# Ledger of designs, part 20: miniprotein binders against Neuralized-like protein 4 (NEURL4)

Target 1, 164 residues: Neuralized-like protein 4 (NEURL4), of Homo sapiens (Human) (q96jn8r1131to1294)
Amino acid sequence: TLEFLENHGKNILLSNGNRTATRVASYNQGIVVINQPLVPQLLVQVRIDFLNRQWTSSLVLGVITCAPERLNFPASACALKRAAWLLRGRGVFHNGLKICEKFGPNLDTCPEGTILGLRLDSSGGLHLHVNGVDQGVAVPDVPQPCHALVDLYGQCEQVTIVNP
Key: E = the ipSAE of ESMFold2; O = the ipSAE of OpenDDE; V2 = 0.75 times the mean of E and O plus 0.25 times the DockQ between their complexes.

## First folded at step 20 (miniprotein)

Design AF4 (from AD3 with L32I; at its last look DockQ between E and O 0.84; V2 from the best seeds 0.82)
Fold by OpenDDE base, look of step 20:
Structure AF4 (fold): chain B 164 residues (1-164), chain A 80 residues (1-80)
Amino acid sequence: as target 1 above (164 residues)
Amino acid sequence: SKYRVTIEVEGDPEALKYVARLIRWIAEKMRIKLEIEVKDGKLRITLEGLSEELAKEMAEYLELLAEEWGLKVEVKIEVK
């Protein structure tokens, strides 16, 4: 069963069998990682449950290629300088470096109820899914194993892992 | 923009290949001029036409990337 790891950001409270993550304080310290690594053709999805419009930015979605159990999370995923591929806004980032400025829909403007998914294809390409629609390959060759990461940042205060 | 970043890496051949492919892809996406040379088990990659800020950012990124993949790395930033 897919669930968030107990090793998470300081402001995260897990519930619903660790399938729901809620940021209960501030606007940051909200990183969570899904327990099972991504494998080819497995679609991992999270639903945006609640947004706080007080902030302008929203969740960051991506993968890490290091051991998540031992990771010391920074206040924001954007601060990860190693083993991190992230989608923020419409940008694609690797280890903090912005590689692409226009990919997929703007994550900062996704409304509540939006279902975001990550999937590896047979070539190691990382795909973003939005409400079940494949947005294409964000990263062509992601090292494996890798784990899906969600940063409940800014507006995003709650997400839940959902089945495809 | 007139900065150049040169990285020289060596180590596991498979790691080198991956890093090379990755940097090529990044350069393409970022529209950065790229030159790659392989000589005597060493990989030399040159990025040109960068701003000072981007040059520094790329230098740091490349160093950390190489280390992440267990490669010996040297990075140089030059002003053209």
Scores: ipSAE 0.842, ipTM 0.933, lowest interface PAE 0.5, mean pLDDT 95
Fold by ESMFold2, look of step 20:
Structure AF4 (fold): chain B 164 residues (1-164), chain A 80 residues (1-80)
Amino acid sequence: as target 1 above (164 residues)
Amino acid sequence: SKYRVTIEVEGDPEALKYVARLIRWIAEKMRIKLEIEVKDGKLRITLEGLSEELAKEMAEYLELLAEEWGLKVEVKIEVK
């Protein structure tokens, strides 16, 4: 079953059989990683459970392409300079470089209850799903293995892994 | 003025192939003029028409990317 890894940001508390992640302090140190690598048949989905709109920015989604079990996570996913493809706001980032200004919806405005999904297609393209709707290829040709990452940043204080 | 970033990378052929493909797609997405050529087992990658700020950011990104893939890299930024 899909779970968040025990290796996570220091402000995260895992619950619900490690399927729910809550940021219990501050606005950062909220990186979590899904325990299974992405494969074409696997759609990893999380529901936004709780937002605090007092913060300016919200969650980051993406993948890491290095082994996640012993990785030292930075305070925020945006500080990752290697092995990371990220979706933040409307932008697509690789290793800190903003490659695309606008892809899919603005993640900073997604309300509570939004279900966000990540999957690889057969060509290694990374797809974003929003409430069951495929937004297309955000990132071509992602190296495998890779793992889905969520950074419970700013507004985003809780997410839960849900089944498709 | 416009800036040019040139890198030369060498190493594992499969890593070079991936990095070249990746940089080509990035340049397309960012609408950056790109030339990639192979000489003596090295890739020379030239990105042209950059702002000073983007040239510095791109040079750092490309150097770290090459290191991630275990490639030997040299980077140069030029004003043109």
Scores: ipSAE 0.773, ipTM 0.900, lowest interface PAE 0.7, mean pLDDT 91
ESMFold2 (binder alone), look of step 20: mean pLDDT 79; pTM 0.729

Design AF5 (from AC5 with E79I S80K; at its last look DockQ between E and O 0.88; V2 from the best seeds 0.83)
Fold by ESMFold2, look of step 20:
Structure AF5 (fold): chain B 164 residues (1-164), chain A 80 residues (1-80)
Amino acid sequence: as target 1 above (164 residues)
Amino acid sequence: SKYRVTIEVEGDPEALKYVARLIRWIAEKMRLKLEIEVKDGKLRITLEGLSEELAKEMAEYLELLAEEWGLKVEVKIEIK
């Protein structure tokens, strides 16, 4: 049902019915977007399949609040200056501005097999789930429609969409 | 703390309400002094207590945020 959108970073190969994204070159150009917008009660989950621990930074997880089908993605999600709420390391970022220093776990240290989830609550708050455990509200009042985004950056070389 | 960033924005009332809520949340998270005033149909938003580097980043962020929401914006950085 949920799939990665065909419009994605240049170094991404989609497989497994577009439910698996692999970064097949370099360390960047790995942005993928889930094809359906987040709505209340929809939990989008990805599993970290493969990591290369030789890098210090890892995947970025978040949402974009503009239509994703024809966007020109930058080399990394952190370069998005519009319509983007991102979780990176332990920080929360909006349009490139670091707003919160510490939320949830450090994404740079999550091991292979970790299942990361995003959902909206009824107030438009963005929740992070880690292995099924709600980490709370990372971002209040996210504009809708929005789509989940994963940037397979640095350490992160493969993720797969999994069912809740 | 030696810098103040002031923006004036105008446009769609619903966009102004959202931007104001967002900037209030940001100021609380970043421990910045915030003043919001409605005057002549414009929102005037003042953030104080910023370093020089943060003031530049905040001014750019606020200008782009206003543009994202279709708001007319003017931004000023001042030494406090």
Scores: ipSAE 0.759, ipTM 0.892, lowest interface PAE 0.7, mean pLDDT 91
Fold by OpenDDE base, look of step 20:
Structure AF5 (fold): chain B 164 residues (1-164), chain A 80 residues (1-80)
Amino acid sequence: as target 1 above (164 residues)
Amino acid sequence: SKYRVTIEVEGDPEALKYVARLIRWIAEKMRLKLEIEVKDGKLRITLEGLSEELAKEMAEYLELLAEEWGLKVEVKIEIK
């Protein structure tokens, strides 16, 4: 069963069998990691449950290639300088470096109910799915094992892991 | 944009290959000029067309990337 790990950002409260993450304070400290590593053809999806329009930015989605159980989370995913591939807004980031400016839909403007998914293909390409639609390869060769990461940042205050 | 970043890395051949492929991909996505040279087990990669700020950021990125893959690395920034 896919769940968020107990090792998470300081402002996160897990519920629903650790399938729901809620940021209960401030706008940051909201990183969560899914327990099972991504393997080819496994689609991992989260649903945006609640947005607080007080803020401008929203969730960050991506993968980490280090051991998630021992990760010391920074206040935001964008501060990760190692082993992190992230989708923020329309950008693709690796270890904090912005590599691509225009990929997929703008994550900052996804409404509540949006289902975001990550999937590795047989060649190690990381795909973004939005409401079941494959947006293409964000990263062509992701090291394995890797784990899906969600940063409940800014507007995004709650997400839930959902089945495909 | 007139800055150049050069890295020299050595170590595990498979790691070198991966890093090279990755940097090539990055260069393509960021529309940077790329030169790759392999000599005596060392990989030298040069990126051109960077601003000062991006050059510094790239230098740090490349150092950390090399370390992440267990490679010995030297990085320098130059003005073209």
Scores: ipSAE 0.854, ipTM 0.938, lowest interface PAE 0.5, mean pLDDT 95
ESMFold2 (binder alone), look of step 20: mean pLDDT 80; pTM 0.743

Design AF6 (from AD3 with E14Q; at its last look DockQ between E and O 0.97; V2 from the best seeds 0.84)
Fold by OpenDDE base, look of step 20:
Structure AF6 (fold): chain B 164 residues (1-164), chain A 80 residues (1-80)
Amino acid sequence: as target 1 above (164 residues)
Amino acid sequence: SKYRVTIEVEGDPQALKYVARLIRWIAEKMRLKLEIEVKDGKLRITLEGLSEELAKEMAEYLELLAEEWGLKVEVKIEVK
């Protein structure tokens, strides 16, 4: 069963069998990682449950290629300088470096109820899914194993892992 | 943008191949000029067309990337 790991950001409270993550304080310290690594053709999805419009930025979605159990999370995923591929806004980031400025929909403007998915293809390409629609390959060759990461940042205060 | 970043890496051939492929992809996405050379077991990659700020950022990125993949690395920034 897919669930968030107990090793998470300081402001995260897990519930619903660790399938729901809620940021209960501030606007940051909200990183969570899904327990099972991504494998080819496995679609991992999270639903945006609640947004706080007080902020302008929203969740960051991506993968890490290091051991999540031992990771000391920074206040924001954007601060990860190693083993991190992230989608923020419409940008694609690797280890903090912005690689692409325009990919998929703007994550900062996704409304509540939006279902975001990550999937590896047979070539190691990382795909973003939005409400079940494949947005294409964000990263062409992601090292494996890797784990899906969600940063409940800014507006995003709650997400839940959902089945495809 | 007139800065150039050069990285020289050596180590595991598979790691080198991956890093080279990755940097090529990055260069394409960021619309940077790219040159790749293999000499004496070392891989030299040069990126051009960077601002000063981006050059510094790229240099740090490349160093950390190489280290992540267990490669010996040297990076330099130059003004073209």
Scores: ipSAE 0.851, ipTM 0.937, lowest interface PAE 0.5, mean pLDDT 95
Fold by ESMFold2, look of step 20:
Structure AF6 (fold): chain B 164 residues (1-164), chain A 80 residues (1-80)
Amino acid sequence: as target 1 above (164 residues)
Amino acid sequence: SKYRVTIEVEGDPQALKYVARLIRWIAEKMRLKLEIEVKDGKLRITLEGLSEELAKEMAEYLELLAEEWGLKVEVKIEVK
């Protein structure tokens, strides 16, 4: 069963059997990680439950390729300089370097109710799904094991793990 | 005006292969000119066509990437 890991950002409150994460303060300190490694062909999905449109940026989605259980998370996922592949806005980032300017939809404009998914393909490529639709390969050849990461940043105040 | 970043890395062969593949993909996505060669048992990678800001970001990124993979690395930035 997929749950958010107890090691998370300082402003996160877990609920619903650790399947729902809520950012209860500020605009950051909202990193959460799925408690099991992302395995090939397994689709990990979260639904955007609540947004606060007072902020301009929204959630960050991606993977961490090191063990997350005792990792010290920074205030924002984009400050990760090791073992992180991230999707932010329309950009693809690795360890803080913006690699690709446009991939998939703009995450900053996804409305409440959007279901975002991550999976690995057989070659280790990372795929983004939006409302069940595969957006293609964002990142080739991701090292395994890796864990799905969501940063409840800015606009994004709550997400829930949902089954495919 | 335009900058060149050169790295030389050595270490575990599997780590070198992955890092080389990754840098090749990055160069393709960022439209940077890339040269890779094996020299004196080391992998030498040259990226060209960078702005000054990107060259500095790339150099830091590459040093940290090599460290993440346990590789010995030397990085140089040159103006061309």
Scores: ipSAE 0.737, ipTM 0.888, lowest interface PAE 0.8, mean pLDDT 91
ESMFold2 (binder alone), look of step 20: mean pLDDT 80; pTM 0.744

